# VHH binders against Extracellular exo-alpha-(1->5)-L-arabinofuranosidase ArbA (arbA), part 3

Target 1, 316 residues: Extracellular exo-alpha-(1->5)-L-arabinofuranosidase ArbA (arbA), of Cellvibrio japonicus (p95470)
Amino acid sequence: KQVDVHDPVMTREGDTWYLFSTGPGITIYSSKDRVNWRYSDRAFGTEPTWAKRVSPSFDGHLWAPDIYQHKGLFYLYYSVSAFGKNTSAIGVTVNKTLNPASPDYRWEDKGIVIESVPQRDLWNAIDPAIIADDHGQVWMSFGSFWGGLKLFKLNDDLTRPAEPQEWHSIAKLERSVLMDDSQAGSAQIEAPFILRKGDYYYLFASWGLCCRKGDSTYHLVVGRSKQVTGPYLDKTGRDMNQGGGSLLIKGNKRWVGLGHNSAYTWDGKDYLVLHAYEAADNYLQKLKILNLHWDGEGWPQVDEKELDSYISQRLK

## First folded at step 1 (VHH)

Design n3 (framework vhh_7nfr_2)
Fold by ESMFold2-Fast, scan of step 1:
Structure n3 (fold): chain B 316 residues (1-316), chain A 123 residues (1-123)
Amino acid sequence: as target 1 above (316 residues)
Amino acid sequence: QVQLQESGGGLVQPGGSLRLSCAASGFTFSSYWMSWVRQAPGEGREWVSSINSGGGSTYYADSVKGRFTIARDNVKNTLYLLMDSLKSDDTAVYYCAKGPDYYGSRSYPFDYWGQGTQVTVSS
C-alpha cells in the first residue's frame, strides 16, 4: 500500500518528516524515514470562510500546498480554486509545531495572501512555493496557465505582498492574444518550485496536463539564474519567460503525469519530490522521492529507475 | 452517435510532409472546438493542436509550432492537420478529438476520440 498524493511538499520538525498534499483540508502524513508514512492530520477541519466568495465552484479540496519554516512558525500556503478557472486565491495558515499531540498544536488561518480575478489578472493564484534569497528576503513563486509563472516579494510576517510591492514574470509559454483573458488558454505551464544550490537558483516547472489518468502529459523542466528574480535560462540559454525549459524527467509506459515537484537539500543530499501515476495501478497518484544529482555544468539530473525503486508504505 | 475517422497517415522520411484528415459525424461539427492528440509508442497521449468552432483561432503545442497547421472545413465536417518538416520524434498514432470545452483547461478531457492514424517518420 503506497501513499496516495498529488502535489507533495515536505518539511522536518526534529527527527520527524511531514508530507503535505492536495486534498480535503490538506492531507498531512508523518514519517521517521521518508519511506514509512502514517496519516497525521488535515490542516483544515472547516473550509476557509472566504473560499466560496473567491471561487464559487470551490468543492472543498485545497490544492497544491507549500510548507515553510520561519522564525519559530510553520507557514502552510494553500490554493483555493476550481478546475479551468482563475477565480483563485493563495491563503496561509500557521502553526508552532507539526506534532498533533503537542498542546501548542493549532492551525491559525491568516487569510488570503493574493487573489486572481478573471479579466483583471492574466495569471492564476495557485501553486505557491516559497524561496528565501541569499540576503534572507522571502519570495513566493506561483502560477498556472494564462500568462505563466510569477514571483513576488513577501512582507516580514510572510502573510502578504511586501510594500512597496515587487513582482517578476519568471516563466511562460506563448498564449494567443485572440484567446479571451477569462480562459486558461494553451500555455500549459504551472507548479513553479525554486531550489537554491551553489551560485544558482533553479526553477522547476511542470509542463503539459495533469489529472487525466493515462492521457496526462505532465513532465518537468528546469532553468537557472544567479538572481532569485531571474532571468531563468535553460541549458540552451533560452529564457524560461520566453518559452525556455530543459527537460528533467518525463513519463514512460509505467509512470505518467510526472510533475508538481518540490526539491530539497536534506543532510547534505539533494532530492526531488513529485507525484507519478502508476499505469499498472489504475493511474493512482503515488509519492516519489528521487535523488537529485548534478552534472559537470551544474545541471540537475535524476535516475528514472528510481521511479520503480522508491516505494512508500502507508502505515495504519 | 459521435464518430470521428482519421486518415492520411503513413511512413515518411525525416523532413517530409503529411496531411491528416478527420471525418466527423453524429454531432453539429461547426459548433465545437476540435483537436489533434498523439500517442508515441510506450508514451502517454500528448495534445498537439486545437481549433475553435469558426476556424479563426488555432493553438499548438510548443513541439510542433511553426511546423504543423490545423484547419477545418465546416461544410464538409472535416478537420485537417498539415504536418511539415517531420522529425523522428513526431512518430505516433494521431487521434482526432471533439473538444475540449475549455481550451487548455486542467480538468476538461476530450469528449470523444477517433480510432487514430499511424504516422512513422523514419529513414
Scores: ipSAE 0.012, ipTM 0.148, lowest interface PAE 8.7, mean pLDDT 88

Design n4 (framework vhh_7nfr_2)
Fold by ESMFold2-Fast, scan of step 1:
Structure n4 (fold): chain B 316 residues (1-316), chain A 123 residues (1-123)
Amino acid sequence: as target 1 above (316 residues)
Amino acid sequence: QVQLQESGGGLVQPGGSLRLSCAASGFTFSNYAMSWVRQAPGEGREWVSSISSGGGSTYYADSVKGRFTIARDNVKNTLYLLMDSLKSDDTAVYYCATDLGPKFSGYDYFDYWGQGTQVTVSS
């Protein structure tokens, strides 16, 4: 009855909302009202041919998309990985329209944007999110575990890092000095998403563990910066790249595993989009769209009661 | 597939010495930091010592610093704990442990543990 999603992101084409989530070929839903959803398509009918070359333990699941509109194209970023490994890559596929009935509808894979390699990289090339800065430059934030969350400048085509390359570390939890660079470690941080609002860029991150049903500890933290490159400081002034992060929303008795958010401004209103596991429904992962409010000091707030009042409907 | 097997425990008098060994299999031992953890009767688990993957860095709990030495042999896939000047308070089950990273994206396992080896320091 409700839409079953993990790692949801959204965009709009005309009067239609499109929802993208982790799944075979990336699952796509459509809606006219952001409440009633219909299965639309998947972006990949066949796995990327390069997937097993990059990630030998790849099991066929495409993870954690982001969708971005730029110069008449929709850019769908996706992750190829295996659990506990940083043998990973973020790829991108493009389409002129999201309407499967259009004669212009065709996903065209542009291949790998970035790849992480064990022993070379202290980061994991998954969980992409796109942000344009105040000068119109487009950046990708990404990362999971290891040395934390990174940001890099994209080229004009949004398919590769810019030349010359520019990279920043934007959020990090302490990693054991005893852990080799090839290991994920226990720095439980992933799924960056940046929203530009007023004078600030707000960095959202998921702390804790997803994917364990009732044992999931996933929750959302936030920090902000006047520059897209950071430093992102929490409400106490602590740098997110030094373990900072202010709690935005945490699970309760009914809802657990809250995280992997995206955030948007639509028609002058701000929204937080995430998944949550419903304890009473065997921890089934459900779409949540919450109103994002701002306090007197410009910090985001959500109403936990909207976890109960937002109920998606899956249409046939 | 991952296995950690401790040996070398036993009964020893105060002031004595023991050498514990941990045989590791089912993973690339040389890529992972290794640790020793102990549990005394009626108490929780206490971290004792750790060694980096290449053996270049070693760390010790204050209770054992200067008396214990952690070492590894990456060719033999074996971790060691050399225990000198043993005290009655060192009586515990000693576990070999490692953290191989999360099972899932965002999901973390507890450290892998061996079965433990009993060390008893008594007259």
Scores: ipSAE 0.000, ipTM 0.128, lowest interface PAE 15.9, mean pLDDT 87

Design n5 (framework vhh_7nfr_2)
Fold by ESMFold2-Fast, scan of step 1:
Structure n5 (fold): chain B 316 residues (1-316), chain A 123 residues (1-123)
Amino acid sequence: as target 1 above (316 residues)
Amino acid sequence: QVQLQESGGGLVQPGGSLRLSCAASGFTFSSYAMSWVRQAPGEGREWVSSISGSGGSTYYADSVKGRFTIARDNVKNTLYLLMDSLKSDDTAVYYCAKTPYSEWRGDYYFDYWGQGTQVTVSS
C-alpha cells in the first residue's frame, strides 16, 4: 500500500530519507530510496502541555510540519489548531539526530514560536515553512485563509521572532471586509513554501480547499522574487499579495486535492513533494515526489504524468 | 465592540484632492496604530499609509509618497487621509484598518477593518 500522508516534508540524514506529515504527534517515516517507506516514530508521544490553552478544541493531531537542519540540529516546526479556527500556534521541537536507534535521539520541545488569537489577528498561525536568505538570515513563512500568508524573521536560535521584529505580507486572496474577523472567510490560500533557485526565491502556495475528498479544489500556484521578503510576482507580473499566482499543477479525474508542497534540491536535481488524493482508492492521501524542471525563463514545471508513475510503498 | 466607518470618497478629476475620514469607536483609539488600505477593481488589497498611536510616526507606500498625508485626531477618535494630485490609478475602495499594536510593524496585518469608501479618479 502507498504511504498515507497529508502535508509532507522531507529531509536527509546520512543515507536515510525522513518524511514528516500531519498526524498524532507528527508521523515520521524513513526510506533509503524515497520509494519504500517504513514507519519510524512520532515526534510527540504526549501532546504539548500548552496545546489546549492555545486551542481549546485541539484534538491531538499536530498539523503541517516543516523540518529544517541548522548547525547540527533538526528543527521540527508544527501547528496546533482546530478546523475553521485561528486559535492556533506554531511550535518547535529539536533533535540532534532523526535515527530512533541513536543514544542521542530525543525530541526536545522549545515551545511556541508564534500564536494567533481570534479578533486580535487577521491571520492563522499554521503551515510553517523555513527559508534561509542569501545572507544566512532565517525566515518563517506561514498562514492559512484570513488575511493571507505572512513571512517573519527568526531569531538566532530559530525558536522565536527576531528582535526587532520584521514581518511581511507575501500572498493573499480577496477577503470580504464585511466578514467577521473570527471567521476564516473565502480567501482560500495556505501552505506557503519558499525555494531559492538561481537569482530568485520561488513562493509556492496552495489555493482552494483540501480535506473534502472528491470535492477538494486544492492546487498549487507559484510566484518569484529576487528578495525573500517579496514582492512575489507571478508569470503575468501580478503580485501574489494582490491575488497573483501562476498555476503549477492541478487535479484531474484520478488525482484530486493536490497541494501542501515542499520543494528540494538533492544530488543536483530539484523535486516537488506533495500529497494527492487518489479517486480510485477512496480519495486516500498519497505521497507524490515529482521532478521539478525549469523553463527558459526560469519558471518551475512538473510533468503531471509522474502522478501515475511515482508510487510510494509502505513497508512493515 | 470595535467599529470603523469611512467617509469622504467620491468622483474627482485627475489632479484633484479628497479628504477621507474614519470614525473609530469601541477601543482606546490613541493606543493603536491605524492604516489606510485600498483595493482597485478586480485587484487585491494594497497598503497605502500607516500612523502610530501617538501620531509621531507616519509611513507611506512609494506610489503615494509626497501626494498623500495621513493624520489622526485622538480627541475626536478620527483617522484622516488627505489625498492631493490624484491620478487615475488611485481609483479604489479605501479601507480604514486597525493594527493590534501602538506602532506600525511594517506588515499588512490588521485586526479590524471598516466598510470602505469608493474613490474614483476619471476624465
Scores: ipSAE 0.000, ipTM 0.111, lowest interface PAE 20.7, mean pLDDT 88

Design n6 (framework vhh_7nfr_2)
Fold by ESMFold2-Fast, scan of step 1:
Structure n6 (fold): chain B 316 residues (1-316), chain A 123 residues (1-123)
Amino acid sequence: as target 1 above (316 residues)
Amino acid sequence: QVQLQESGGGLVQPGGSLRLSCAASGFTFSDYAMSWVRQAPGEGREWVSSISGSGDSTYYADSVKGRFTIARDNVKNTLYLLMDSLKSDDTAVYYCARDQYEWLDSGYDEDYWGQGTQVTVSS
């Protein structure tokens, strides 16, 4: 059976790979080879006590994690939300190790990093991703629909926005100005992830709709900037904050709903990690790890055929 | 179940006029802003016009401003696009679109865009 994931992110501790995905309490898998995966744990055994105060329609699924190593700690960012709502918050929980057998293993929730409130905010506080700039400053990108994707500077503890606060709009699609600010609208963009490579920061975003089985339109676009704050320009020079984005990968007849990527450099090689729905298996969401290559102009490329050749295995 | 059905397209000569209609069902029509979006052969989608749920506010792309008029009838659940002074560049499939309030669906939803109606401006 292949690993069932939505919104996958990965990290490594020693010789063990850890995979985090959307699910009750955040689902955690471990692997020695990034192909054969074992269920490891959930980050939460009980929902965050503040979840239903922020999101009254919260159903117990924690969404769209990101995992970040900083000064000997693992920071797990997670989203509390409900479909079609921006009654949302990104929280963070911290652990010294990802090994459940360690006496130091305990997830310690540090609470809310940011919260979106309907009609106050024209953004949705979900889909966090962490990036350190070339000066060692740590930033969070996030967002879904509404007014697009945002980036803000994190404090030294990585638990809240820095003071003084610094915020940037990094990617946006057109949203009807006639829509009430409490409504998600039709600006189908979410799940930012930033990878630094050479002189550039590359912003990946998922365009379209996930979670509609064979009618999902999810696909990945990219832009780049020499500054982490943007502007992120696509291959034609169009600003992602003005509707720009160059296609990286889209679905085909076998694989649908490709998106919610993370991207990493491990042992001198670059990787794109995402989910894809397999049409032949009732559109079940599956883990995909693809090699990330770079063209002569420094743009990322992936081989669509690796969707067929990367096959994860869920071990008992 | 949300349904949008466009009609009124056809072949028209440059400088001519057409009236497009969109019949909406399966939702409270007056609660949603509605838009017309077009797609020319081989091109991406292009926003044309939007109207607020009440009909009190209308917006137009620069390419159609002064030539097209968007209107709605909330009693009949119908959206309209009145097109005057048509140009060859207006040739496209025109789609009626409802602004989507849900950004993540755990199951299959109906397309918020109709099937479209073909407008061809040619002599």
Scores: ipSAE 0.000, ipTM 0.129, lowest interface PAE 12.1, mean pLDDT 87

Design n7 (framework vhh_7nfr_2)
Fold by ESMFold2-Fast, scan of step 1:
Structure n7 (fold): chain B 316 residues (1-316), chain A 127 residues (1-127)
Amino acid sequence: as target 1 above (316 residues)
Amino acid sequence: QVQLQESGGGLVQPGGSLRLSCAASGFTFSSYSMSWVRQAPGEGREWVSSISGSGGSTYYADSVKGRFTIARDNVKNTLYLLMDSLKSDDTAVYYCAKDTSYYESSGYWRHPNFDYWGQGTQVTVSS
């Protein structure tokens, strides 16, 4: 049996929902109701021409997409990387529509947005997520392990860093001083996603390890800031760039490896979208869409019991 | 009590071959990916190769592709590294490492994470 999703992100075009996930060429699914999903397409039938130059061990799997609609275009950000390395890049490909039956349907790769190079960078150029600030400026958050999660300002066409460049470190866990800069190390943090709600930007991060079946320790933490650039503070006032992060959701005996979330407001309701591994189904990655609630202090909350109640149809 | 014990190292001339073995005990061997990591004198650790729990997927550092082959015997709980066309730059202590990654596709294997290491076996490539 096939794995359902890993690293899910969603958007809507008209009355159709689209789901993007890690896989060969990025896997795309469509739905009319966010419950019953159908295979739609792959964003890449042929791998990006630059992929093996950046990542010589690249095997055709594109990781951890984000999808962003801007000025009549859909921007699909994707990660090119290889096992155990930060020979990585975030690229972007653009389409006028997500409907593969449209005559305007064509993914056009715009190439590399940013690249990480071993020994030069103490960060990994994967796990992009797009956020527009309250002035309409668009930013990318990204990162995995090494020196943590970063945020930078995008240019007007959303394909490159802005000039002049603006960069911020937004979340970090302590990295072992015994680990060489070429190694990922023990700072188990990745997959940033920022949601704007009320007066705050909320930074979600995945702590721990994915991709180890029952040994996966992946779980979600959150912090918030009134500025998109941070500092993102947790419930105790600790800076996420200094090891802060308030637990949002973790696994249990039935569901493990919870992480790599996105978050959305649709039709007046807030949702957390993530993957979770079902222990009873050989730790197969499952799509979860949970209601996102807010407490009296403005902090997000989810009901872990909803992991058992969300039913997704086979993605095909 | 996880135990990993390497053997098969030694002195070999440039262009020669060696076969390293790692005897594993104290865990369900076939459920875990396994890796070889090396450390040359005065250098940091360099990941060399990984193999999935089933043996269906193998991964190699660019410096060793086409020269080294990783293999495992899940009946004997043993990991192997077959090294051909050895170069002076391959001189290092080679460590057997237990990884917690279960996925066979590199698209789902994001980073090796090693929770147990062997004691290492010395490989010296010299004239």
Scores: ipSAE 0.014, ipTM 0.286, lowest interface PAE 7.6, mean pLDDT 86

Design n8 (framework vhh_7nfr_2)
Fold by ESMFold2-Fast, scan of step 1:
Parts: sequence; C-alpha cells; structure tokens
Structure n8 (fold): chain B 316 residues (1-316), chain A 125 residues (1-125)
Amino acid sequence: as target 1 above (316 residues)
Amino acid sequence: QVQLQESGGGLVQPGGSLRLSCAASGFTFSSYAMSWVRQAPGEGREWVSSISSSGGSTYYADSVKGRFTIARDNVKNTLYLLMDSLKSDDTAVYYCARGGEYSYGKWLESAFDIWGQGTQVTVSS
C-alpha cells in the first residue's frame, strides 16, 4: 500500500529521510530512498496538556506539522485545532535526533508559540512553516481561512514571537459579507510554505477546499518576493495579500485535492512535496514528491505526469 | 495615477462628531481593503480601523471601538470614518491607506501600500 499522508513535511538526519504528517500525535515515517517508507513513531504519545483549553473540540489529531533543524535541535511545530474553528494554537516540541533507537531520542514539548481566539483574531493559528531569511532571522508563516496567511518573527530560541513583535500579512482572499469574525468564511486559503531560491522567497499557498474526497477543490498557487516579509507578487504582478496567486498545479481526473505542500532543495535539486487523493482508490490521501523546475523568468514548474510516476511504498 | 485624498477634518469640541472622507482614484477601489491610520503630534502611527473590499467586515482599534464607524461606497469610490464621542486623545492627522489587516490584537503596517496626504483632526475646547 502507498503511504497515507495529509500535510506532509520532510527532513533528513544522516542517510535517513523523515516524513511528518497530520495524525494522532503527529505521524512519523522514515525512509532511506524517499520511496520506501516505514512507520517510525508519533511525536506525542499523550495530548499536550493545554490542547483542550485552547480547542474544546480537539479530538487528539495534531495537524499540519513543520520540521526545522536549528543549532543541533529538531523543532517540530504542530497545530491544535478543530474543523471550522479558529480556537487554535501552534505549539513546538524539540528533539536532539529523529532516530527512535538513539538514547538521546526524546520529544520535549515547549508549549504554545501562538494562539488564535475567536473574535479577537481574524486568522487561524494552524499550518505553520518555518523560513530563515538571508540575515539568519527565523520567521513563521501560518494561517487558514479568516483573514488569510500571516508571517511573524520568531525569538532566538524559536519558541515564541520575538520582542518587540513583528507581524506581516502575506496572502489573503476576501471573505463573504455574510460572515462575522467568529466564522471561517469563504476565503479559501491556507497552508503557506516559503522556499528561498536565488534572489527570491517563493510563497506557496493552498487555495480551495481539502478533505471532501471527490468534491475537494484544493490546488497550489505561488508568488515571490525579494524580501521574506513580502509583498509576494504573482506572475501578473498582483499582491498575494490582495488576492494574487499564480497556479502551480491543480487536480485532474485521477488526482484530486492537491495541496498542503512543502518544498526543499536536496543535493542540488528542488522538490515539491504534497498530498493528493487518488480517485480510483476511494480518494485515499497519498504522498507525492515531484521535481521542482524553474522557467526562464525564475518561476517554479512541476510536471503533472509525475503524480502518476511517483509511487510510495509502505513497508511493514 | 493611483491617489487617495482625505477631507472632513477640522476643529471639534470634546464629545463632538466628525465625518472623514477619502476619495480614491486610479485603481479598482472595490477590489481592495481600506484603512484609517492616525498620527498624534510627536507620536508614531496608530492603526484606527479597516474595512474589507465588499464592506462586509469591519475592524477597530480598542481605543475607538463603539465610537467610530468605518464605511465605504464602492459606487462613489469613497471611504468614510464616522467619529462620534470625540476625545482630546483623538487629536491627530488621519490618513487613508489602501490595504490593512488587524491580527493578534495588532495592526499589520506591512499590509498598507498606498497612503493619502492626511487630514488634521483637532479635539479641543
């Protein structure tokens, strides 16, 4: 069977690839070749103690992780939320190694990074992604629906917003006039991820709806900026914070609900990592790793045919 | 030419009311969120209020909530700030700005890309 993932992110330790995805306690897989995957661990055996306080409808599934290596530690960011709510928080847990056989292997939760509160915040504190700028400052992008995607400066230990705080709105779509601030609304945008390539930061975002099998409308858009803080402009010059976004990839007859990507440079090559639902397999969510190419103007491109040629294998 | 032009400022007594207007030209006004930002004498800029492109969502700084109302007319390409129960602390130059977002109890300055010239509001006896 293929690897069942939603919201995949990856990193490497030594010769081993690690894959993190939405699931109970965050699901972790390992691989030596990025094709053959073995279940490794969960980051949380027990729920964070603060989860039910922040999100009363929390069901134990931690969402949409990001993994970031910094100064000898692995930082795993995770989302605590409930569907259709912005009673949410992004937390962080830290480990010295990703190898569960190591005597140093231990996830230490550092608690809440940021929290969204209904009617106070017109954003949802989920879908974190970490990016370091060209001066070594580390930032978090995040967000889903409401007022869109935000970016803020992290403190030196990457566990809280910096003081003084610095926040930027980087991408958004306008909400329905019928929705108040407590409702998610119709602004179908989430899952930011920023990749630095050459002179640009590229902001990827998922537009549309996930999680509805064949009725999912999820697809990826992109914009870029020479500054990590934006403005992120699409191919037409439209600001992503004003509804801009250039299509990178969308579904076809076989693959539906394409989105929630991460993006990486590994061994001099660039990759897009995402999930896709296979129509012929009851819309089961599957890992996809695609080559990321660049056109003559520096825009990312992917080959839709690689959705068919990349096939993950789940080992026992 | 993209332009924002404020009007309606002036001298008013404490407890009084003023209506500020901002005339927009050179862009599709109905496609952009709009904001009011003020700057008091000798102080930094303070975000006051924002309105979505459709006018369906409005946001206010705690200091003005319940006293000020932001509104827009997308047919006339005009943004408004209706100021009631004015206080001496409301004395400032008021700027119309394109864009704007209020998040995590704070305004996001990076969300503004075009600014007007400003209109002076003085609340004094």
Scores: ipSAE 0.000, ipTM 0.188, lowest interface PAE 15.9, mean pLDDT 88

Design n9 (framework vhh_7nfr_2)
Fold by ESMFold2-Fast, scan of step 1:
Structure n9 (fold): chain B 316 residues (1-316), chain A 121 residues (1-121)
Amino acid sequence: as target 1 above (316 residues)
Amino acid sequence: QVQLQESGGGLVQPGGSLRLSCAASGFTFSTYAMSWVRQAPGEGREWVSSISGSGGSTYYADSVKGRFTIARDNVKNTLYLLMDSLKSDDTAVYYCAKWGDYRSNYGMDVWGQGTQVTVSS
């Protein structure tokens, strides 16, 4: 039985890998080999007390986490939202260790990092991903639909925007002029993730629609910049903030809804982590870890055959 | 060319009232949400209020709830902010904005010139 995940992110503590995904209270799995996974915990046993104030239709599922280790703490960013709404917030909870058997194991919620309010914000405060630049400054990328994907500078304790605030628009697709600002609109772009490799920051984004089984159109695009703030240009030189994006991977007859990736360098090798829906298994969402290769011009590549050869195993 | 022109500011006593107007041109006004944002001397921008394109939905910052009312006239392409029970802390330049994303560097070029509100004895 493969691991059932949506929006996977990973980190390592010692010799143990930890996987975080969308679910009630954020679902956490652990593994020694990135193939055999065991249920570890949920970050929240009880929903954040502010969740229904921000999102009245919140159903207890915390979305699209990111996990970041900084100065002796693990920072778990999470999204509170509802489908088709930008009544949303990104929160953060911290822990000294990811090992539930440790006496120091305790998730401590630090509350809201940012909140989107309909009519005020032409963006959706979901899908956070953390990136440190080459000067050690930490940034958050985030966003879904509306006016696209944003990047802002985090403060020293990584719990809110820095003062003075610094914000950048890093990727977007065309939005209909007939859509009221409260509506998500037609700009099917979300789930930014930035990986630093060589002289470049690579911005990955999910285009299309998730969460429609066989009707899902989700696929991954990429662009790159020598500056974390952009502009992120695709292979043709088109700015991702002007509709650019080079295809990295898309669905086929067996695998549908490929997206919401993270990307990592582990032990000198590069990896793309994503979910994919298996058509033959009622579109069940499965964990995929693919090798990330680089062409002669420094662009990332993946082997679609690894969708079939990587098989995660869920332990009891 | 998108243009937003604010008016109606001035000097007013604490507890007084003012009505701000924003005349919009160069776009289909009724299809866009509109916002009021203010900036006090030496401070950052603070979102005040927003109204949907149809006028059916309104939103307010906690600092102004119950005192300010946002309204629009889609025939006249005009946005209004009716300010009651004014406090010294309401002293600021008030800007009309085509969109409410005041925290983004993107789209700042669609802001008006502003109108000064001074609440003082």
Scores: ipSAE 0.000, ipTM 0.214, lowest interface PAE 14.1, mean pLDDT 88

Design o1 (framework vhh_ozoralizumab_d1)
Fold by ESMFold2-Fast, scan of step 1:
Structure o1 (fold): chain B 316 residues (1-316), chain A 123 residues (1-123)
Amino acid sequence: as target 1 above (316 residues)
Amino acid sequence: EVQLVESGGGLVQPGGSLRLSCAASGFTFSDYWMYWVRQAPGKGLEWVSEISGSGGSTKYPDSVKGRFTISRDNAKNTLYLQMNSLRPEDTAVYYCAKDSYDYVWGSYRPDYRGQGTLVTVSS
């Protein structure tokens, strides 16, 4: 039985790997080898009390986590939303350790980081990802559909926007000006993730549609900048905030809906972590961990054959 | 793009009545609790009334309970405050406020941003 994940992110504590994904209360798995996974916990046993006020159609699934280790604490960011709505918020919960056997293990919710409101905001407050710049300032990228992907500076506690606030638009696709601001629209872009490598920040984004089984069009694009704030330019020099993005990986006959990646450097090697739907297994969402390579010009590349060779195992 | 524009203030005698209006734009009006808050000369802001997005729930402090009535017209994006039996102590600039999440306190608080409307109760 393989590990079912959507929107996977990972971190390491000691010699143990932890995997976080969309699900009731955010699903947590642990592994010693990144292949054999055991159910560990959920971050929320009870829904955040504010969730249904922000998102009246909220169904109990917390979406699209990111996990970030900072000054001895683990920060778990999560999304509260509903399909087709930008009645959404990104929240954060904090823990001293990810080991549930530790006496210090306790998730403490710090509440809402940001909220999107229909008609006011032409963006959706979901799909958070944390990046520290080369000066140690921490930023959050986020967004889905509407006016695209945004980046803002976090405060020192990583729980709120910094004051004074600093915001940047980092990637977007065309949206009809005739469409009502309450509608998600046709700008099929979401799930930003930024990896720093050498002199560059690399912005990964998911284009297309997830969550439609064999009709999913999800695929990954990339651009890069020497500044965390952008502009993020693709291989042709086109700004991602003006519709740019270079293809990194897309679906094939066996694997569909490839996207919602994270990216990491572990022990001197670079990795891309994502979900993919296996056509032969009723489009079940599966964890994929691929090696991330770099070409002579510093662009990332992956081997599509690793979609077939990486197989996760769920331990009972 | 959120805007709140208050109107309806003026000079009135003790025991008189006024109706304040607040024209809202730039957000989905029916999704938010709305507030009236006031600031008397030389004093801080004082909460006057609040109303749920649907209009089904209202609250008042004892100082205005039974005299003031908050209401809303979601089709017109307009908030109202009917003020009856006015007293000299009701003299203040009245502000319309939208519910907003306070990130420091982890709770919703009024976000007033209009120019306000002056109410003077004097003989």
Scores: ipSAE 0.000, ipTM 0.097, lowest interface PAE 22.6, mean pLDDT 87

